VH-VL binders against q58766. Designs and how they scored, part 18

Target 1, 244 residues: q58766
Amino acid sequence: MIIMYAIGIGDNKEEVLKAYEKLKEEGIEVELIDNPKLLVDKLLDGEIDGAVRGSLSSSKVILYLRERIGKFYRASILKNPFTNGIFLLSPVGIDDISEDKNERIKDKIRIIEFASNFLKNYNIKAKVAVLSGGRLGDLGRNKVVDETIYEAEEIVEHFKGNVDIIHNGILIEEYLKDGYNIIIAVDGITGNLIFRCLGLICKIPGYGAVILSDKNVNFIDTSRNANWERYYNAIKFLIGGDFG

## First folded at step 5 (VH-VL)

Design s30 (framework fv_ogalvibart)
Fold by ESMFold2-Fast, scan of step 5:
Structure s30 (fold): chain C 244 residues (1-244), chain A 118 residues (1-118), chain B 107 residues (1-107)
Amino acid sequence: as target 1 above (244 residues)
Amino acid sequence: QVQLVESGGGVVQPGRSLRLSCAASGFTFRSYGMHWVRQAPGKGLEWVAVIWYDGSKKYYADSVTGRFTISRDNSKNTLYLQMNSLRAEDTAVYYCARSYFGRAFDIWGQGTLVTVSS
Amino acid sequence: DIQMTQSPSTLSASVGDRVTITCRASQSISSWLAWFQQKPGKAPKLLIYEASSLESGVPSRFSGSGSGTEFTLTISSLQPDDFATYYCQQYYSYPYTFGQGTKVEIK
């Protein structure tokens, strides 16, 4: 069967076209699709093997996906500078998890399950780290920090014995040094800010945000205003090529 | 090519049950949300129910909640509407429709008439 | 529930006329509005989706506009095939709701 990929093209056309030209130069042919519904339909109907949102409207693409596949979450795919492997950072969208504490814990548990299954498709064993705003030694000093610590500990206890999982507070750099490859942020705002610092300021290579669900969906969400390298890297990741 | 065909309509007494079917062909049925929409004689369109592509989510109009059940069999490319406790007010042509651009309907069946006689 | 109200309920027009139909939502629905055409004894046909996007195969004389709570369907030069009933529909949230319909009749 011929393997096909697509990039959505809406606004930011110059950057999408630069990515398209670079891919074509390397012998990789992709379809440019300017309609959000058509992109989602072609992917889910099996007419294409993978899709990148590109510069299409996020709200339209997300709504079409949500109606077709139900509840999902997003995780940014980033290169671990200490191990040269990849890691997933989630949640990275403000809409990804609930504001309600108990539902938020359930959302994070689902993210861990879906992210672990995603990595399994690439023969990568899941190692999960749950972030909080402090350390266990900080308990009792600040109510907001305490809430994040209690949530992290509850999540760790849920998976204990079934998944390699740890809570070591705020120390994201130590998690990455130790090879943890699923990093659970406190919330979507926190995850998005961590992504922007690592990906946009520090220039750590990234591959876009993957859709995490109970279905196998080869879709990567991108920023509408991304540079061409982001669209290019997302397609390369879907193909299963070199992640560097 | 792309086609939806409803069946199962007819005349039924109040309080009884009826099951409608909608046979899909010419597209990947398992990948689309499906809806029922009805139209009483000489009246406008009324949305009845939706079922998501995998059957995981279902929503109903208040007028039919608790009485009607939407279901699908993706292996048979068929959508169903189980109608219980029928009322005279349920008399209508029932259309099945495919979701297009999320929640819009691009393909409709020809409709099947349900008459609930008093 | 979101209530959809169309204006007018009935419209008389001649071939070649510009016809305008308005649809109001009881709350903001952004651009999640579709327009349908229905002829007697037939199923509805999609004309416009996402307020202003023309469905494939629909003549260019049909256009849609609006956002939030006020929406308009325009037929720039009415043809004999256009005498029908027109419905707006919101698909912003469940339950989906239709306007009451606008019947476009020969003058």
Scores: ipSAE 0.000, ipTM 0.394, lowest interface PAE 20.4, mean pLDDT 86

Design s31 (framework fv_ogalvibart)
Fold by ESMFold2-Fast, scan of step 5:
Structure s31 (fold): chain C 244 residues (1-244), chain A 118 residues (1-118), chain B 107 residues (1-107)
Amino acid sequence: as target 1 above (244 residues)
Amino acid sequence: QVQLVESGGGVVQPGRSLRLSCAASGFTFRSYGMHWVRQAPGKGLEWVAVIWYDGSKKYYADSVTGRFTISRDNSKNTLYLQMNSLRAEDTAVYYCARSYFGRAFDIWGQGTLVTVSS
Amino acid sequence: DIQMTQSPSTLSASVGDRVTITCRASQDIRSYLAWFQQKPGKAPKLLIYEASSLESGVPSRFSGSGSGTEFTLTISSLQPDDFATYYCQQYYSYPYTFGQGTKVEIK
């Protein structure tokens, strides 16, 4: 069966090629594209149904995407070890959200909206948890921690009555046990550290980072130095066949 | 239409008690910390007291510690200030103000005047 | 207690003038500083929070700057509606404290 997906190939060719061969063995044909602009253009012009950055330069692919679609965010797709479903973790790049507090709150609100829309493509109901650096009972103990709690509570208040959303402090393990599938980290550093612990140390399956925007772009960002399983998993996720 | 309305002010003799109320509408009252701020005639603003969103913590200015008690009833969307052992120096317009978990005061009431005189 | 000191206590200005008010904290309050405007007989109105963030609905001629112990409120081109008393306030630590106020009056 022909599916119109592509993997970018630059450095780390051996791992991309291994993913390609594995997909081919399973009847999944993908195009290998060695030019960042061509990958972005083919995707956005509708010549392919979905794309994985693969081992192409992140800076070049992100630049071309930004030129074509404007502002976007990224969320890592990870398998929930308690439910066996997936969850989105965002932000995971420090440059995805603003340094300004009010703009950061707006960024997180947009992330939640776009992530919820993304999950609709897979018939998944959004359940949002907003992380902070403490618990409500810790208020008044540390002003830096307090600020993260105030930010989380403001975001929750914005969506109350419209989205299944909670804030229960730093208790990420409880959010995941309860089936929350959009996890909003305190900041990009925190999100990156959570991703690295879960994905790189604990080896929970990951599917790459999806692009979150007001356009429905079927694109997954991957590490240039990822092993073949990351590229393979990203393609399998895009076709909807392997994340249950 | 977020609104805070104070009531309970008036003229009271030194040493007596008075209770102020602040009625909240247009927002989820139980999610906000609430404060009392006062202003003596022709003078500047003075912070008086805070009560946390769930009533678990309360803090007071030294000038009112031991005499004033802040409280709230989240089921009635109402904030209170019980003022005991009133002094001439307590004469002021009393404002209630909200803070979302310790952020700046974005909404204030119109104020209620308390005059302590013999 | 954290002491907040404003300068000047009073200033006279004309429409179109650039007005600057300074606020000093007796200890580091990071960016936990707000600026309020108060007109006679009315409640204070929030202008600036977190030292430099403009409150929704407040004209862009108002701006705040500073961190730590030194803070400034600037009105880039004074309008008739801006003649009022201005207060800074720290909300870093209880008890919360206000500056003594700066009265901006017509020249």
Scores: ipSAE 0.000, ipTM 0.425, lowest interface PAE 14.0, mean pLDDT 87

Design s32 (framework fv_ogalvibart)
Fold by ESMFold2-Fast, scan of step 5:
Structure s32 (fold): chain C 244 residues (1-244), chain A 118 residues (1-118), chain B 107 residues (1-107)
Amino acid sequence: as target 1 above (244 residues)
Amino acid sequence: QVQLVESGGGVVQPGRSLRLSCAASGFTFRSYGMHWVRQAPGKGLEWVAVIWYDGSKKYYADSVTGRFTISRDNSKNTLYLQMNSLRAEDTAVYYCARSYFGRAFDIWGQGTLVTVSS
Amino acid sequence: DIQMTQSPSTLSASVGDRVTITCRASQSIGTYLAWFQQKPGKAPKLLIYEASSLESGVPSRFSGSGSGTEFTLTISSLQPDDFATYYCQQYYSYPYTFGQGTKVEIK
């Protein structure tokens, strides 16, 4: 069969068109779609095999996705500077995870399950690290930090025995050095700040944010004002191109 | 200083009951998971039970399931083990131990001897 | 249940010797393994956690290695204070299980 990909085009037309031409030069045909609902419908109806939001409205695309597939989470796809492989960072949006403690634990469990299944599509073995706000040796010193430790330990206990999972406190650099490839942030604010530091300040290569759901949806969320390389890289990731 | 002190051991006849206590001091007791581990005279270590920091989860070794009950009182910094239907095979030194939610036991008490005999 | 088997059950050694104790799990336990030292009439003392992490206050001559099903505890230069029984323990899944112990005796 013909494998088809699409990029949403709204604003930032020059950068989307530049990505389109570069992909075309490499023999990769993509459809440009200027309507948020149409992009989502074509993807979910099987008319296209993968989609990148491109420069379309995030609010509208997310709304239509949610109407069709229900609740989902997002994870940023970043290159690990120590291993040169990829890792997923989640949550990275303030609306991805519940503020209710019990629902937040369930959300993180779902994120881990969906992220593990996502990596299976690329033949990558899941290695999960759960962040907290401090070190285990700090337990009892600060109630807010303690609650993040309790939450992380409960999540580890849920998966221990069946999944490669660890909680070693706040030590994100140690998790990445050890090759952990699913990093669960304390909350959406924390995850977004980590992403901004790594992706925007340190300029770690990234491939956009993948949708994590109980349905296997080949969709990557991108910045509306991105450089052409980001749209290009997102399509290459969906195709299963070389990313290191 | 971090310390755990067991009490309540003694000699008891088969089929009877005994309650062990473990008094914690020098740390925030309510923040840690607590375990009971036993050791029969001249034998190795056997894990008995765990209780989570808030009392919400409890797990037991198969050999004691249905007979022993682990509990805690965070207001008194005390861990308990209620032992019912005691058997000769339950004769052991009983240790309480602290962990981070089922991780390695970093602090142990000195132990209390339970002897189940006719 | 996960069975833990130690080898040897006893070993004789002299001060200054390099001592190695092995521990096998009946199934993979990742790195969820601890090593304890116990002296006669005393409670066990944690030496190593997460298979290779040295507990605070434990001398650097103690080290642990391994993952999955095979683990080792090494004492690089045995001291008089090290004659004791050593236990491995998995905390990968409930019920937690210990090895049968390895007694390190004076030669």
Scores: ipSAE 0.036, ipTM 0.590, lowest interface PAE 7.4, mean pLDDT 88

Design s33 (framework fv_ogalvibart)
Fold by ESMFold2-Fast, scan of step 5:
Structure s33 (fold): chain C 244 residues (1-244), chain A 118 residues (1-118), chain B 107 residues (1-107)
Amino acid sequence: as target 1 above (244 residues)
Amino acid sequence: QVQLVESGGGVVQPGRSLRLSCAASGFTFRSYGMHWVRQAPGKGLEWVAVIWYDGSKKYYADSVTGRFTISRDNSKNTLYLQMNSLRAEDTAVYYCARSYFGRAFDIWGQGTLVTVSS
Amino acid sequence: DIQMTQSPSTLSASVGDRVTITCRASQSISSYLAWFQQKPGKAPKLLIYDASSLESGVPSRFSGSGSGTEFTLTISSLQPDDFATYYCQQYYSYPYTFGQGTKVEIK
């Protein structure tokens, strides 16, 4: 069988074409697809082994994916500057989890399950850290912070005994230093802000946002306005988990 | 001043029942998981039971499963342990302890002695 | 159930000595391990949580290390107040389990 990968091509043609040429120079053939529905259909019908959204419309690609596979989550793939491995950060969009407290806890549990299963495909042991807005010693001081601590502790208790999981409050730098590779943000706004600071300001290498679902869907969501290196890195990640 | 005070201990005959209480003060009781831990005279520590902050989940040591029931009243800042079908091997000092949910016990009561007469 | 085994069961030491107590779990417990000090007639007192974090108000001569299955409590320079029984405890899964205790006695 031919192993096929595709990149969506829309408005940002120069950067997509540059990624395509670099992959081709390395003996990696990818298909360029300019239609959102066709990209999704080819992937889900098994004609393509993996796909990167590229510069296609996010709203259209996401809509077609949801119609075909139902609810899914996204996690940004970032390089850990302390360990030189990768970590997943989720949620990273405001639509990724519910604003309802009980449903949000369920969403985060599903994210952890799907993220752990995703890392298994690359022989990476899951180490989960759940963020909150404060520290355990702050409990009782502020009701809003307390709710984030309650939520994080409930999630930890759900997995404790079966998964390497921790909640150490707001201390994201300690989680990363200790090698945690699934980082669960308080909410989509918080996760998106963390991503933008790490990925766009600090320029930590990134590989796009992977789809997390109960199905094994090899799809990475990238910014329409990304440079060629992001499209290139996303394909390299899909084919073998290349982090260099 | 964070404090846990146990009460209800005493001498009881085998096969009978006894109820322990633990009164909490100086912290937001409703926010913490609560545990019972016991220690037989001259022996080590044995975890007995836990109740989650909202009362929704309870877990027990195998030695007491089906005989002991943990409960709490957040409006009264009080933890309880209902001990049924008591045995000589239940003789111990019973401590209540708090945790941030399922974490380390940072605050303990002084303990209450339960003696199950042979 | 997760079995917690301490070594040694008893040790004799002098003021100023470096004391090391080991705790072994029968399966990996990540870093969900606490150390407690207990003096005769008193409730246990938390010293270390999450394997290596020093509880507030506990002297800096106490330290914890380890992860997975092997853990160590160290007292760098033993003081008169430190003669007590020490327990490790896992809170990784229910039922929670304690080690059998290590009694630190005057030499």
Scores: ipSAE 0.139, ipTM 0.643, lowest interface PAE 5.8, mean pLDDT 89

Design s34 (framework fv_ogalvibart)
Fold by ESMFold2-Fast, scan of step 5:
Structure s34 (fold): chain C 244 residues (1-244), chain A 118 residues (1-118), chain B 107 residues (1-107)
Amino acid sequence: as target 1 above (244 residues)
Amino acid sequence: QVQLVESGGGVVQPGRSLRLSCAASGFTFRSYGMHWVRQAPGKGLEWVAVIWYDGSKKYYADSVTGRFTISRDNSKNTLYLQMNSLRAEDTAVYYCARSYFGRAFDIWGQGTLVTVSS
Amino acid sequence: DIQMTQSPSTLSASVGDRVTITCRASQSISSYLAWFQQKPGKAPKLLIYYASSLESGVPSRFSGSGSGTEFTLTISSLQPDDFATYYCQQYYSYPYTFGQGTKVEIK
């Protein structure tokens, strides 16, 4: 069986090529693809086993993915500083989930299902933590916080007994210390801010954002202007669950 | 492909026992909760039993409690239903179904017919 | 036990029609309701989970709505492949319970 991975190459060519050369030195098979539609088609038609967007246009790749697989979500892959394992953080974009409460709950449920299935491919047991704006003991103090607590509790109740899932309020540091590896943010703005603080300010290692859908899509979305190590790490993660 | 295949159905006399099997393929069986659901001829669906992904919890419909035992062998990707003290009312097509997250039955077997008659 | 009641028990419709089936729970089940389609001699197929979430591979003409005790399944433009029996199911608490079914047949 020939296993093949691809990196999209558009702008930022020098950094993509550095990643390619490093992977080649290690005997890892990688194809460079300069066409967004071709990258998506090769992945979804089963001609390649996994793909990293690389430096291709995000808008074009996302458009072609949506045309082929429909609705999907994204989760950032970050290294847990307490356990040295990885965790998924989702949602991480303002467009990733609905503003309507009932639809938002359903989006979060789907994210948990797809993220858990993604981790199973790497033999990683899912441990889910749902964030809210406070603690259960804070109920009655603030209506906005209360609504996030009720939402988190409803999501936990949905999965109760079928997955390791907890809601312990706003305490993200406690979730990570306890090894939770799927972190559900209150909303896309909150998730994006958490990502930016951890990944861009604190420099916690990351591996890009995985695409979460009802299709088995082995695809990682990376920054267009990333350094070569980011592209390299994304491929290493796809091939062996290596969290580097 | 994701598939569930039931076996072990047949004709059995009242008061006897029968064991059903459900062979799973194409997915990580050990990660899913598994259920048995039955349907009497010309009737609707009736939930029978569940077993958690790791075998730690089991629940039964009142109509079968004390008579049926659900079990699984994750090393063989197989679900079982041991049916004891069978009654005419247990006559039905028995389906196995998986659930993991959301507790919905997203994949079903094709069913195996159990007929309890003298 | 939570009792699930569907209306109507039988429905006659033509291709292109908008079809609505209702399901009522004897107590609040929040949004823990699924809809299934069953054709003669076949296993049931999941259409909708968590009251309104469309299962992967299910055509967009199917939609679900409701919460608490009253739920609906809608087929916006009935196709030949949609003539079947439809079941609602609560998974809020054990034992899980199904509605009695709604048969959608050719007019």
Scores: ipSAE 0.000, ipTM 0.414, lowest interface PAE 14.6, mean pLDDT 86

Design s35 (framework fv_ogalvibart)
Fold by ESMFold2-Fast, scan of step 5:
Structure s35 (fold): chain C 244 residues (1-244), chain A 118 residues (1-118), chain B 107 residues (1-107)
Amino acid sequence: as target 1 above (244 residues)
Amino acid sequence: QVQLVESGGGVVQPGRSLRLSCAASGFTFRSYGMHWVRQAPGKGLEWVAVIWYDGSKKYYADSVTGRFTISRDNSKNTLYLQMNSLRAEDTAVYYCARSYFGRAFDIWGQGTLVTVSS
Amino acid sequence: DIQMTQSPSTLSASVGDRVTITCRASQSISSYLAWFQQKPGKAPKLLIYEASYLESGVPSRFSGSGSGTEFTLTISSLQPDDFATYYCQQYYSYPYTFGQGTKVEIK
């Protein structure tokens, strides 16, 4: 079996080409695709095993993906500074989960299932932590915080017994120290803010955002205006989970 | 101030029924999962049943499945255990215990003794 | 069902001794393990939850460790008030199950 990967190339061509040349120097050939629909079609038809959006327009790639696979979620792939492994942070988009409590719980359950399946591709055991706005000992003090605690506990109970999953409140630093590798934020705004603090301010290395769905989609979303190292690292991640 | 008090224990003949109650005070009962745990004379602890904070989910130990029913009334801050088809091996002190949902039991009642004698 | 096995079933110790009790699960339970203390004629008292977290009001001489299938409860300097039976309990999956108990007796 031949394993093939592609990078989308639109604007920011110099950086995509630098990534391409660096990969080629290491014996890794990837296909450069300059058409958003073609990238999506080749991936979903099985002609390529994985794809990085690269510098193609996000709006067109996301539209074609949605047309082919329906609803999906996004998770940012970040390096854990305590363990040197990776972790997934989700949701990280405003549109990723419902504003309705019961539908939001279902969305988070689906995210956990899809994220766990994604990690299996790299022989990584899923360890799930669900965030809330407080701690169990705070229950009864604030209605808004209580709602996040109830939601987190319901999600934990759904998976307890079958998945390594915990809720220890707001303590994201303790989850990461203990090696949890799927971190479920309270909502998309919260997840995006956590990502921006860790990735853009604290400069924790990242590998782009993976698309999580019930279809087998090996796709990483990258910034259109990224440096070549981002595209390079995304392909290396897809190939073998090389996060060293 | 936080307190659980069991009642309803006593001597009962095999095959009969008995209902235990657990009265909660000093905390927001509706926000906690509730459990029954029993202990036969001179033996260890055995978990019996759980009911979620809103009554929506219930789980039982294999030894009591089909015979015991857990329930709660959040308006009365009271937990119940309906015990049917009682057997000599059901003889035990029955404790009620509180948890955040299905987690560790941080508060326990005093226990109520059920003796099933033939 | 998940079987919980404690060792030893009984131990004799003196005030000031370091006491260690072990608990083994028949399958991985992550960190969903609690330790309880029970004195004759009394209800059990929570000491440790989620394998290593000390319950409020419990003396610091008590500590817990472990994850997966092997867990330990340690009493660093045994006090007269600590002679009791100790139970581990998993709450990873239903039905919840307890170990058989470890009786800590005066030597």
Scores: ipSAE 0.014, ipTM 0.579, lowest interface PAE 8.5, mean pLDDT 88

Design s36 (framework fv_ogalvibart)
Fold by ESMFold2-Fast, scan of step 5:
Structure s36 (fold): chain C 244 residues (1-244), chain A 118 residues (1-118), chain B 107 residues (1-107)
Amino acid sequence: as target 1 above (244 residues)
Amino acid sequence: QVQLVESGGGVVQPGRSLRLSCAASGFTFRSYGMHWVRQAPGKGLEWVAVIWYDGSKKYYADSVTGRFTISRDNSKNTLYLQMNSLRAEDTAVYYCARSYFGRAFDIWGQGTLVTVSS
Amino acid sequence: DIQMTQSPSTLSASVGDRVTITCRASQSISSYLAWFQQKPGKAPKLLIYDASRLESGVPSRFSGSGSGTEFTLTISSLQPDDFATYYCQQYYSYPYTFGQGTKVEIK
């Protein structure tokens, strides 16, 4: 099968080239693209079947994507260390969700809808957990934490009865032990920090961050300072959902 | 200490009305959803009604819809159940219970007995 | 409405026994299930929430498991204080519904 994938190459060249060589060894055709706009244009014009940002500028790639497809969100694909399945963590971009409470709730609802649809493509049933900054038993102690709890409970109520969804405060480790596979962070900063701790410090296997939107985009956003295995895994995921 | 105390129960004739109260103390009442749950003598538990923390949503069991009205006064830390058109099958101990926006009931009152008898 | 069915309805056991009570939902309720203990003349007491989470102050001999439609409450080593009626309850959708109860009696 003649399927073409691309990896963006900016800095961190040695790691991108190691991923390229490993893919080539397995018969996978990969184009290296050093221009953010060109990478986006080739993908969206159908000249390539899938793309990984690689080490290109995140700001520029995200800008060009938004110009072409409009509003989208990102979710990191990580391996669940308790179940050996995958889970999605979102939002993981600072500007993925609104700072306005009502709009932020709508953003998180859309993320859950798009993430559930994404998992359906891999025959995975969605199990959604919504994070907050504290615990229900501590309501009234801190207004900022309480607002995150109210927000999470409103989101759960929106989906309850139709989607497998729960809110159990800050307890991310319990959600993962119970097999939840869509984890909604309090905000983009929190989600990005969780990702960096799990993926870059603890080295939990990951496949990059996918684009969640109403458009079909075969694109993975990968950290600029990633190990070659991250770029390799992202391409392998795009090809056939290789979770091992 | 966290507690809920029901009052207003008693003996009433069919077709009449009663209003139950539930006084809350020891926690931030305005932050919690509140429920009524009843138990007929020697029988199991039956959920009756809920009111959200801010009063924005109310739901009822089919058996009481149109007859019972749940309400709350957050300034008085009190939950109410107005029971109209009472029937013999409404005879039960009525408990108020606390929840977080529709989650499990973590705190219950001791109950108040309502007997509907002709 | 979601029907909750418990088995057995009555259970005879001795102190030290392992006791298992099952609760089945007529449709998937995810993990929105609680277990309550009720003693004669008393209000119910929450034991387990979200199917498997032990409520604060509840002895570790109590545990819950299951998801979707089948749930289990286990008491690993029955104590005298544990003779009571146990109820499961779904809070997945309104109206909330309880199982019919399981009475744990001394053998």
Scores: ipSAE 0.014, ipTM 0.542, lowest interface PAE 7.3, mean pLDDT 88

